# Ledger of designs, part 15: VHH binders against Integrator complex subunit 15 (IntS15)

Target 1, 373 residues: Integrator complex subunit 15 (IntS15), of Drosophila melanogaster (Fruit fly) (q9vpf9)
Amino acid sequence: MSMSIDSNKLLLRKGDMKLDNYPTCAVEALTRLETLIASRNKQNMVMQIISEFIFLERTPKDGDVRKSQALPISQMNLFQEFQLIIALIEYFSRPGRDATRNAIFLSLFGSHLTPQRSKLLSRLISTAVSGSVAPLLSSAGTWMQQVGCKTPLSLEVAQNIVSDFISYSRKTPEQLKQLPMVGPHFAANFMVAVADLYLNEQRSPTLNPPPDALLDTITEWMMENPTLCQASQQPLVLPAGAIAMPFTTPLAGLLRWVVLAPLVSNRSAYSNLHLSLLRALQQLVSSGESTALPSQDLMQIVKSLQSYCARLAESKTDPQADAAYQKCMERFAQAVQIALSSNCITNQIQLLCLLESLPPHKLMKIVIEAHKK

## First folded at step 4 (VHH)

Design c32 (framework vhh_7qbe_3)
Fold by ESMFold2-Fast, scan of step 4:
Order: C-alpha cells, then structure tokens, then sequence
Structure c32 (fold): chain B 373 residues (1-373), chain A 118 residues (1-118)
C-alpha cells in the first residue's frame, strides 16, 4: 500500500465496546480515538471512551443532582494499572502521526487530572525514561508545554523524575545521560520545571536543597547538548480566545536559578552549571543564531535582586549577605555581557536602566557602560 | 562555515554490510544521519552527541545500524548491518540545529548513495 495503515476493520463504537479482557479494551479504545479525535463534535464521546474503557472510571448517575460536580472514581486494581502502563508504552511506540499521538496524550491526561490519572502519568513517564521510549517522551514534553512548564502539573512530573532517578544517587544516573537525545523536548521542559521548582521553593523553611547529582546531570546535558537551551521555544497551538502564558527557555530558567543560587547556597555544583550555561550561550551566539535571550527574563532577575537588596537595607549590615549579592552580580554580569553582545536583545534601553538601579558592582558597571546607546 | 562530506556508499546485496563516513571541520557538534529513498521524503536515521556518549536511532534501524564518531579525525560513521531493500536511499550527514532535535539540522552534506539489491 502507498500508506502503511493497518486496516483494522473492527468498527468500535461506544455502544459496541466491552470492558472484557483488560487491557484489550483500552488498546481498542486508543485505536478508536484516532478516528474520533479529529472531529470537533465528538469530544464528549472521546472523554467518555477514555474514562470508561482506558481508566475504568465510574460515570456519575443521571439522576444525581451533584453529577456536574462529581469526579470520576477509578475501578482499576494495581495489576490493571500495570497493564495500562504497558499498553500505553506499546501504543505510543507504534508508527503514527505526532499530532495524533500528542492530541491523544493531552486527552488522556489533560490540564485537570484526577489523582489516579496523575499517579499513572508519573509512573508512565518514569517507565518511558527507563525504557527510552522516545515517542512517548516527545508527547510528554509537548504536554508539559501545553499545560505550562512552570505549573503545578509540570512541577509534579519534575519532582517525580528527581525522586525516581536522582534523589538517592551520588552521581549522574546512567539512564538519564541519554535523555537529551531520546526525548530532547521533554529534557528541555524538565529543566525549565526543575529550575522554577527549586528557585521558588528556596525561601521555604521546608525546602530540601537540590541534590548535587541533579545539578551535575543538568551540567552534563548542557555541556553535551547546548541546543537544549532552545528546545522549549517550539510553537504552542492554543484554542481561539485562550491566554498565552509566556514560556521560558531552559537557558533563561537555568540562568535565573544559578544567578540567584548564592543567596542560599555556596556549592561548587552551581558554579559548574553556570559555566556550562555561559558556554552554551556563547556557542549559540558564535553559530549565528538569531534567537535572543528574552529581556523579560533578565528583567525578572533584576527585580529579584532589587527585592533582596531592599530587605538587606532593613536589616543590620551582614557581610556574608553582601558577599552573596556580589557573587550573584558577578554571574549575572557575565551572562548579560554575552547576551548584549549578540545584538538580539529586545527592550535593551529598559534593561540597561533597570541594571543601573542595582547597587554598584564593578563588572556590571563595565558591561552597562559598554552597551549604552 | 561547516563543510560536510559523505562517503562509503555503493551497491550491496540484502543481508550485507556497509560503513558510511562523514568528514567535517569543527567537530564538537551533535551530528546525525538522514536518508531519502526514491520518491520519498527525507527521514531521520541516527544521531550522536558531541562527545559520542549519547546516541539515538530510528526504530527501523535499531539493532542493525551503529552510529559512532572519531573527534580526533573529525569523522562521523554509520555502520549498517543486515541491510534490507528498503534501506536503499541517498544518505546525508547533518549538524544539529538549535531548537528542534532530529528534524532541524543546520548544515547538510551532498549525500552518498546506498543501493541494496535482492
């Protein structure tokens, strides 16, 4: 055939589908969704098929006055959950259109997950990382971007990867070394999520610091795959009328994290990560890339440093806090110099004005003066 | 100004083996192999990181093809074993591009032809 489409002549309709021989009914449901997902007027049928035949969820009763507020309750036992993970691994490993796989993945896990679907998603992604299931990791990466890489959903996925592969390791886990090549979009979005997770939680008294193995893993990825810095900049297709959330590149997210790290930590692993980011940025600039490091992300770093300095002004003079600020400014000045030298920064005048508002730093002053007008 | 030159193509019988080579200047980039069969679009075959530590393969070639590199010689290799008639194509060497892995390579060679007969 001119198209390698298996002619499955079994016409599955919701009324003809059976809950027998799990996970066979889930596999048959996934196949049926390929034809239904393209139709706008069948979205309710898609959701019902997923709920009933894939996740074995109980549907609300028609006479229940709370039906519109009731969450589906899953009837899956632990063995069926295992069978579903295997079935999904096999399904996403089959030849097919990326758009169809991504749409099915989004329909399965969506933006408003039940607790059971959330746990299954975490187990599915960890299994896909262990098995190097590239098409599934590609769909997972797209899902993270669609729900937002810095949202609680993406942060939970990132935390699960850290827990499963990194938290108890003394060095970079072997299975993660190939992740940037197997699932570059997932790896890129994972780094955005991780940077935001640890950056925003660093002020919490309950925060555990990131493991050195995590910082070492990201450093290794950046040294080996500098193009990962741009992977999360892929176009996002949104429904008409939806508000687009600004996305952060791995470079911008990781840079913000390492620049602000001296405020809470003096570990060498952060310095190594910082140097790998400067190398990646320099390589992209030297290769003639026209992509600008977002000025908005640089301005957010300025505002974070301004807030820190304002708090220091209210306290007794702390030489250690001043030393931390100087180290932050040193790292920031080095990155700003490379970024401004690219001639691709938008709103450069506004950025320079914000940088001038920070307490004096020798290198930053030189950088600002070199790029005035 | 990266120059890529592929070699090693030729006529081979089904079940046979060939080794393709690609020479490049400035060899610290992620590199890959793509192929284009008669009347078909260009498809991904394999990629390898700058250090050679990480590799990725298309499902159609896993277990049969091995990508490797020698950075001292500025050379990329593709060892092709258990060749099939569907492997008949012009094979291209490419340097990895920013933003999109496996589909957006910045620099391409002219290609080397592989014909697998039965």
Amino acid sequence: as target 1 above (373 residues)
Amino acid sequence: QLQLVESGGGLVQAGGSLRLSCTASGFTYTMGWFRQGPGKEREFVASISGSGGYTYYADSVKGRFTISRDNAKNTLYLQMNSLKSEDTAVYYCAKDSSGYYLEHFDYWGKGTRVTVSS
Scores: ipSAE 0.000, ipTM 0.107, lowest interface PAE 21.2, mean pLDDT 75

Design c34 (from a9 with S56Y R99E L103F F107Y; framework vhh_4orz_3)
Fold by ESMFold2-Fast, scan of step 4:
Structure c34 (fold): chain B 373 residues (1-373), chain A 120 residues (1-120)
Amino acid sequence: as target 1 above (373 residues)
Amino acid sequence: EVQLVESGGGLVQAGGSLRLFCAASGRTFSSYAMAWLRQAPGKRREWVALITSGGYTDYADSVKDRFTISRDNAKNTVSLQMNSLKPEDTAIYFCAADEGYSFYPEYDYWGQGTQVTVSS
């Protein structure tokens, strides 16, 4: 409703609300959003308040045709951007309802994510990691779940964390050691995102190979917090008609990454990560905890290996003589053995048939035969 | 208020292609998130693809490498290019729109659907 939206904006401009009194107008807007976000019919008002009073955006003027997508342009200078980051850190650290905090975070960084807001989101999350701001990291984790952990938005967040904390480190960064305890949901979703980032985009000319410090950090997280590999999505309170997006567990994502890693790298850091994942799988088996591992995730590994073997055939290379393929199959066989022994795999017969379609590997043959019963 | 009308459905052989169109009424189409969902006989409704007001796209794993969603704000249309169709893709395809803030929008506006049948 335009009348209600205009009236509310006018109320924000009266009293102490002035755009020249930044960041006070942003703080007041965030407080007002706590009441407005509870009303589903006021979503457009929420977005207008965020745009005008928090991000200081102006709507671009239309050209002679409405053919181009017009994105709001931020008027914030660098100091105001810094002030907003501090204000958001303070706001999300206040006692309050998780649902309200998460809804506000999604409104700030949802479908209206301009390049400017994307930059601010990256700075905000990095600041929260450095400061161990648990409530904000929880909201960021929920945001990654909502937008999808393998989407370009989540991959950009993951890349920025790697850039800010890992890329120039010679060992596991101290700032990240506590992250699984401070923000387990964010840490879990970060692992899903980073595994997909480096598995699918590692051949990008603008993306360097993953640093050893990244692999060591994830290995340390998994060794100390093996339950992170089975992290489930948080229950979401979605409005009627909203569609839930699919989610991949950290275990499935990391396993695919580490099994296929020998195709592009033979670094020992990957072997250490692999062992930490096998340990996590074995602990789940030993504790009697059985979570079905979707055979579709393992079938994607098979498809990747089939594609690789097709390329070897073009160069007339025997897969049994190819060191990369042998190492992939060794890691895959070890993981499949643990998963099959725990009855964690659905559609076991179909998976075994697909594994048999790959060029023979000694350990994989032993695993297949042992589980045909 | 917005009205959605789908078109482009039909019969196609496995391995073939179809392009679906959704025409929207509205003076705020460019601000809406648009999605395609499908429902096969006797099954639950399944999300297929999404495109936000900013042009960000996302896809269900079952269609990721085969389907492409796009929008034309000047024509108030969203389209779904479907390649390498499988019998499992047989369903009624619905266009949906939301003016909300979420990448997983509450779909306030729905079309009537268009039938896609893929024969083996």
Scores: ipSAE 0.000, ipTM 0.114, lowest interface PAE 21.8, mean pLDDT 76

Design c36 (from a9 with D98E S102G Y104W F107Y; framework vhh_4orz_3)
Fold by ESMFold2-Fast, scan of step 4:
Structure c36 (fold): chain B 373 residues (1-373), chain A 120 residues (1-120)
Amino acid sequence: as target 1 above (373 residues)
Amino acid sequence: EVQLVESGGGLVQAGGSLRLFCAASGRTFSSYAMAWLRQAPGKRREWVALITSGGSTDYADSVKDRFTISRDNAKNTVSLQMNSLKPEDTAIYFCAAERGYGLWPEYDYWGQGTQVTVSS
């Protein structure tokens, strides 16, 4: 279904629309965007102009400080931002095909967002979490996979969820309890992103543990929903002919948490999380997943442990350091044993060589010897 | 309109490197986001790398830190530098172009693909 040139020209004249009709005019623009997505020729320029209209954006002029970035400038006030968030929640809650809803979401919040759209996206997702808006969370999960779960865009969304529900009393961790049921794909992809923010030497040389409430929430999610990692393996529901970006599981990132946690924390929740991760790993390999734990992620854990041991050799200031390292290695050895026994690791020889470079640990030595042949 | 032609594929040993090129013909190449996708034998097509009209890059986790995408708007080319190649990287590699919102589920233009084979 093609649209006339005259109709497209009228859509491009967004400047003559009444702002007192906002957000009704934005909802009408969303309906028009849906029509274009259904066409064989998607008219990407027209769709971009429609999205700019929805966000009340304008082209930069010679006097604008953001002109050098060639990004549209938002004209929305705080009340209009609130109106748009509510309108989007209502729009995405309407009956319709998942593929179309996901395509609209990707059109509004693609990989290259203005700072204003990024801020609004985080606020929109946070509101959808609070309101258990399943269709919108499903689209958000698809969006995270399509842009990449560990990209700056996905990490910003994860940081804002942590800020809203964990770090401040404005929202409560209790509101996150149902997220694996309401939006399992989003919950899984959120865990991929949030795992990268904590207990990660690449982001901070001092291993920063996750907030207690976040750890408790994720631990409960994994204990109550043993198949949650399988949610990230579900095929993305996209329009005909679209290419799904590769899925990731939260398993590797959360394994890094439980392995490195003894170095900075004594919380018992890590023991429960560890056991749930071993169960999830066994379940993923049983479902035919051959790469549940990427070898490069396991090798990064080895490097982090090597760095810790080198620092410890220089100072020896903590009398509990040996006990902490033993617990790290015990958990790591258990996960590696399951992965190696299940043919889950693709670069087995290289991984075994790196593991042998770590200070001796009885269980890890047994695991290495069992798989050296 | 944009027409895309890939080159640079071939046979390489594990641990080796290859550089793929995508030559674009037509108007407004500089306004397109460019992507590389691959399809391994018997597997689904998967996205590998993206570069926007502004030069910002994104990568699939499986190739991050090993592959680098770049573009030359003066020559209407996009390239993919592939280092530390693994047998799992064996696939037909496709160049694709998209105008508009950045990462979109459907690309406007596709190349015919170039074969990359990585032996163990």
Scores: ipSAE 0.000, ipTM 0.203, lowest interface PAE 15.6, mean pLDDT 79

Design c37 (from a9 with S56Y A97K R99T Y101F L103Y; framework vhh_4orz_3)
Fold by ESMFold2-Fast, scan of step 4:
Structure c37 (fold): chain B 373 residues (1-373), chain A 120 residues (1-120)
Amino acid sequence: as target 1 above (373 residues)
Amino acid sequence: EVQLVESGGGLVQAGGSLRLFCAASGRTFSSYAMAWLRQAPGKRREWVALITSGGYTDYADSVKDRFTISRDNAKNTVSLQMNSLKPEDTAIYFCAKDTGFSYYPEFDYWGQGTQVTVSS
């Protein structure tokens, strides 16, 4: 019998799609990708269709196309970029399988982003937040989990949301306030990313602090939606062949950020965020859902504080006299007390030993002694 | 997903040198710290060297003054120059990208590792 002609290549050759017919060719390409994306042996064809008909990209003729560093150059003008954003919003708003939408989103933005695709992704996500486009935000949240919430790509997305909705706003936009309800997994992964963004180890002489409006927005989210602490722990609908990356819960990431914040800033907005996290943690413990703050994450906070104390030792500074260390330990001790009361902490003996290795703090000593039995 | 590929491992005599390379596939990692870690048979995974996005370097006491970490952001590579190798340096060496939340980095996106064997 026939060895099977590649029917997808024949469909592409039947000529409904022409580059001079934008954005029609992008819309048609997205529809045809629904069939192709499920097949692992056609991934190269999927990528070629995306590059040629969706992003209008051409690889430089004399470039080394065999190397991953040879990036395509987009031929799209600004109007075509706008048309593509509209087409993508429309596409992801259509009824369909989550796995298919997630696979297409990951194929569009998951591999080797060019600067142009990165810019489009940021504009697309900001447009989706503004329009409350829940299915697109769901795919974006899955994409952040798949590429890693703490990667440069996810941090760029987080930074652009802060820039577009927070940094220049006198009042937090209603769309951002509703984000936890419209796109809970995106909101959860955004919080993981933003916590990492502001705790990054980059030694800049001019450290830009997070806007108070950002801290206030996250505080409101946590007060109104404490279950966001567990949003990223739910099973994800991943596309075929996708590899799930390790992830941190929003509660763990935000707690680490707020506990270590006194090392760079003592703004009251951090204290409000801290209290909202303690409230969320207490509610989760009271409902029996206390796995949002694993012992591994608490141990990582201890390691961060050990590193800070090692630096204090170099300058012969007493940690008990260091205001920043005292404030960190105060916030940390309050969270540890609630977490240990859950009876869900694994390796509790190891955690208590690590906590005892830190320079003494009055509240932390009381917490440790209460749980040594 | 970031793919990390280690290379440069092999068999060398005590006192010899090796240079390890780690390549990240097609994505810039210039905003993140990169690290080398190692695991010898029957031992815990041990941190060896760190280089931050700003070029700050740090080393485990066991390799200080013998190993040098460097990065090339244009090529998305990090390398580890290992001099004056000892039998105790025998291990699988892993490249890791730091995506951590704090001043103590958490290492994500581990590569497959490259075997280093130092004969006595």
Scores: ipSAE 0.000, ipTM 0.123, lowest interface PAE 20.7, mean pLDDT 75

Design c38 (from a9 with R99S S102T L103I P105E E106D; framework vhh_4orz_3)
Fold by ESMFold2-Fast, scan of step 4:
Structure c38 (fold): chain B 373 residues (1-373), chain A 120 residues (1-120)
Amino acid sequence: as target 1 above (373 residues)
Amino acid sequence: EVQLVESGGGLVQAGGSLRLFCAASGRTFSSYAMAWLRQAPGKRREWVALITSGGSTDYADSVKDRFTISRDNAKNTVSLQMNSLKPEDTAIYFCAADSGYTIYEDFDYWGQGTQVTVSS
C-alpha cells in the first residue's frame, strides 16, 4: 500500500516530511525531488513521493480488483486541490535549473495521467497563463511536446485555454497577446494542438473553422513573432539519458487552416496568416533546420480538397472556374514549393502522386513537374 | 505492442563504417514505418533516415549518399549502414517506429539509443 509502511520508510529516509500538514508536505516533497530526479536509479522513489506526498494518492485494497489493474485514488478535497495549485505556482516560480523543473513537471504530469491529475494540470496551466508564470509555461511546453501535442492530453489542455480565455474571459486577449513572449514553446505547442481541432476532416465530417477570436489571436501571434515556429525547435532541457520527442511545428496544421479557409470563410486574417506561415517556413529552412512538413498532414489537405471538388461536380461547377478552389491551390502550391525546394517533406513521391490526383492548377502543376524525380 | 532495442554502436575513426541494428519484439513490425534519429551532445534530436512499411526510403541531407537504411520483416529488424563517417556524426542513435509517416511528430515506439563516437 502506498499510504503505509513504505510512506513511513520514505519519511524516515528524507526527514521532516509529514502528511499531516498539507500543503507543506507537497512543498517539501518538491524540494526533495530536486536531488532525486537527476538519478536514473531513483525513478520509482520519485513516483512514490509524488503519489503519496503531492497528490495524496492511495491504491485500492488487494482483494477488490487485481492490484496491477487498479488506478491510484486521490484523497484530496477541493480545498487541498486549491492549495496544491498555489503551491505549484509558487514552486515553479522559484529560481532553479530548467532541466530540474522540466523533469519534475514531466514526473508530476506524465503520459498516464489520472483524471484528478489531468484536471489539476488544466487549472494549473490556465492559472500560469493568467499570471504570466514563464518558468511554469516553459515546463508545460516541454510536457506537451513529450506527451505529444495532438494527443488527448494536450488537446484537453488546449481546449481549456480556449474555454478560459477565448470563449468567456473578461481578461482576453491581453494575457494571450503576451503568451508568445512569456512562454514561446508553450505558445507554439498550443498552436499545434488547436490547429488539429479545426478545418480537419479527421476530427469532423464538416470543416469547422476556428472561433474568430482564436483565429485573430494566432494570426497576430504569427505576424508579431516571426520566429515563433522555431521556438519548438529549441533543445529540450531534460536529464542526461532522457529521450526527447522530435519537435513538432505548428506549420502543417496552420497551413491546413489557410489552405482550406477559402472553402468556408472570406476573413482577411487567413491571408495575413498565410503570408506569416510562408515567412516562418522560409526562415526554418534558411537557418539550416531539417524541419519537415509531414506527408500525412499534407495528404489530409489533399483529401479535403478532393471532397470539395466532388461537391463541385455534383453542382456541375468546373474547379478551374471556382474562385475558392483556385485560392486554396495557390496557397498550397506556394508552401509546397518552399518545402520541396528545401528537402523538408517526408515521402515526397507519395505526396506528388496525391497532388496530381487533384483537378489541375497552373502553379501546382509547375511545382509538381519541377520536383518529379 | 512493439519494443525496440538498438545495437552496433561504438568508437570508429573518421572515414570508417558502422552498421547499427534495431531489433523489434512483439507483433506487427511489418506494418510500421521505421526511422533512425540521433542526438549529439548539447544539440537537439535530429532525423537521419526513414523506411516505410513498403520499403521506400528517405534521408536527411547531412547523411545522404553515406547512410543506407534497410529492413528485414522476416527477422523483425531495421538496420542503418553508416559509411564515410565524420566527427559530426557523433551522437546517440535512436530507433523509432510509427504506424504513419510522422518523422517530425510523435513516434509510437522508441528504443533506448546506442552511442556512436567518431574520432578525428
Scores: ipSAE 0.000, ipTM 0.115, lowest interface PAE 22.3, mean pLDDT 77

Design c39 (from a9, 17 letters changed; framework vhh_nb_b201)
Fold by ESMFold2-Fast, scan of step 4:
Structure c39 (fold): chain B 373 residues (1-373), chain A 120 residues (1-120)
Amino acid sequence: as target 1 above (373 residues)
Amino acid sequence: QVQLQESGGGLVQAGGSLRLSCAASGRTFSSYAMGWYRQAPGKEREFVATITSGGSTYYADSVKGRFTISRDNAKNTVYLQMNSLKPEDTAVYYCAADRGLSWYPDYDYWGQGTQVTVSS
């Protein structure tokens, strides 16, 4: 059997909405998607409607031009882009079904974005943060999980939030203080993304160091909302045959960042963040919850420290005399002690074996010995 | 570089014993941590046992007291002595080597595997 032509798409095209009627055609398209998104056999139709009537995208004409331009080109002018942002804010502010909103958001801003859609997404999210648009931020959080919190798309979103709200602030901006309450899922995934973004600062000299206001903001979030450390959930909508995204938690990402921070910075803001993470971890353990800190993430910290020690060996530096390494191990040992005391760590034997491979540190040796049986 | 070749697998009745060997070709065997993993049909690969370059041994709870890992650096070989075998021990057994003590899935080198079937 052949797929029937979508009557909604036919009606939209028969109505022929001119560019001067924008954003009416985009609003009409969003409404039509509410019906179409629930049907698996209409995914191609959904994507075509989004491309043609929401983003006004056109494919390049025949020839080799299409090969040099991998994605469709937006025909939107700057005023139409502004109109679309307003229309999307209004649409995602409406009361509605979370699953439908999330599915539409994921269809609008999927894992393979044009540069134009990426810029619109960043502007949309910053506007939603400013306006405390909770349903939109919830959808954005789900989107970050679907595309992966450590992917270039999520890192760009995180970097834009830092740029828009944090980079020039002396204190935590008021809009961001409320973000864990307004959009906890987005706040959690944002923390995963910024931890990865700035963990790599030592290998990326073109990236500015994280502002103190960023570290202070996350510290305040963790102190007031320790449950933000909970594991990220799988996306609600996954395509058949989708690649499993690497699992990480906000606690795991932030802990890796602060444990390794002494390798590049002696700033006290990192120590304050570390203490807030230890309190959050202790609270989760004490509540009888499964720890939000997977053994694989702890093992990755070991691997990072092994790589650092190999580099020290090349420069003939003793790791036991290296102040940065000693500070890293102190922070790491404190977190490992709390995590292992939970009795919820999988692959504990493998983790203990890996920890023993690191150059000796007094506190870490005590922790390892306490948990060997 | 190191290459790993397992041997000693086969069919055995429940309660029986098998000894698996893993021969490493290449230099610096004594500097590697060596491990055994297994994979039953339709299941993910699971940890069984490991021995560090320093000789420390670690075992999965399911095999503690029944399996013993050992190494012979002179022969570039790691062994897994499997006693009191159960039908649930049926799997393909893989040898793994890691210079930096990275464990599954981050082992540097893996063997081709050897089939162990325990009849009930």
Scores: ipSAE 0.000, ipTM 0.130, lowest interface PAE 18.4, mean pLDDT 76

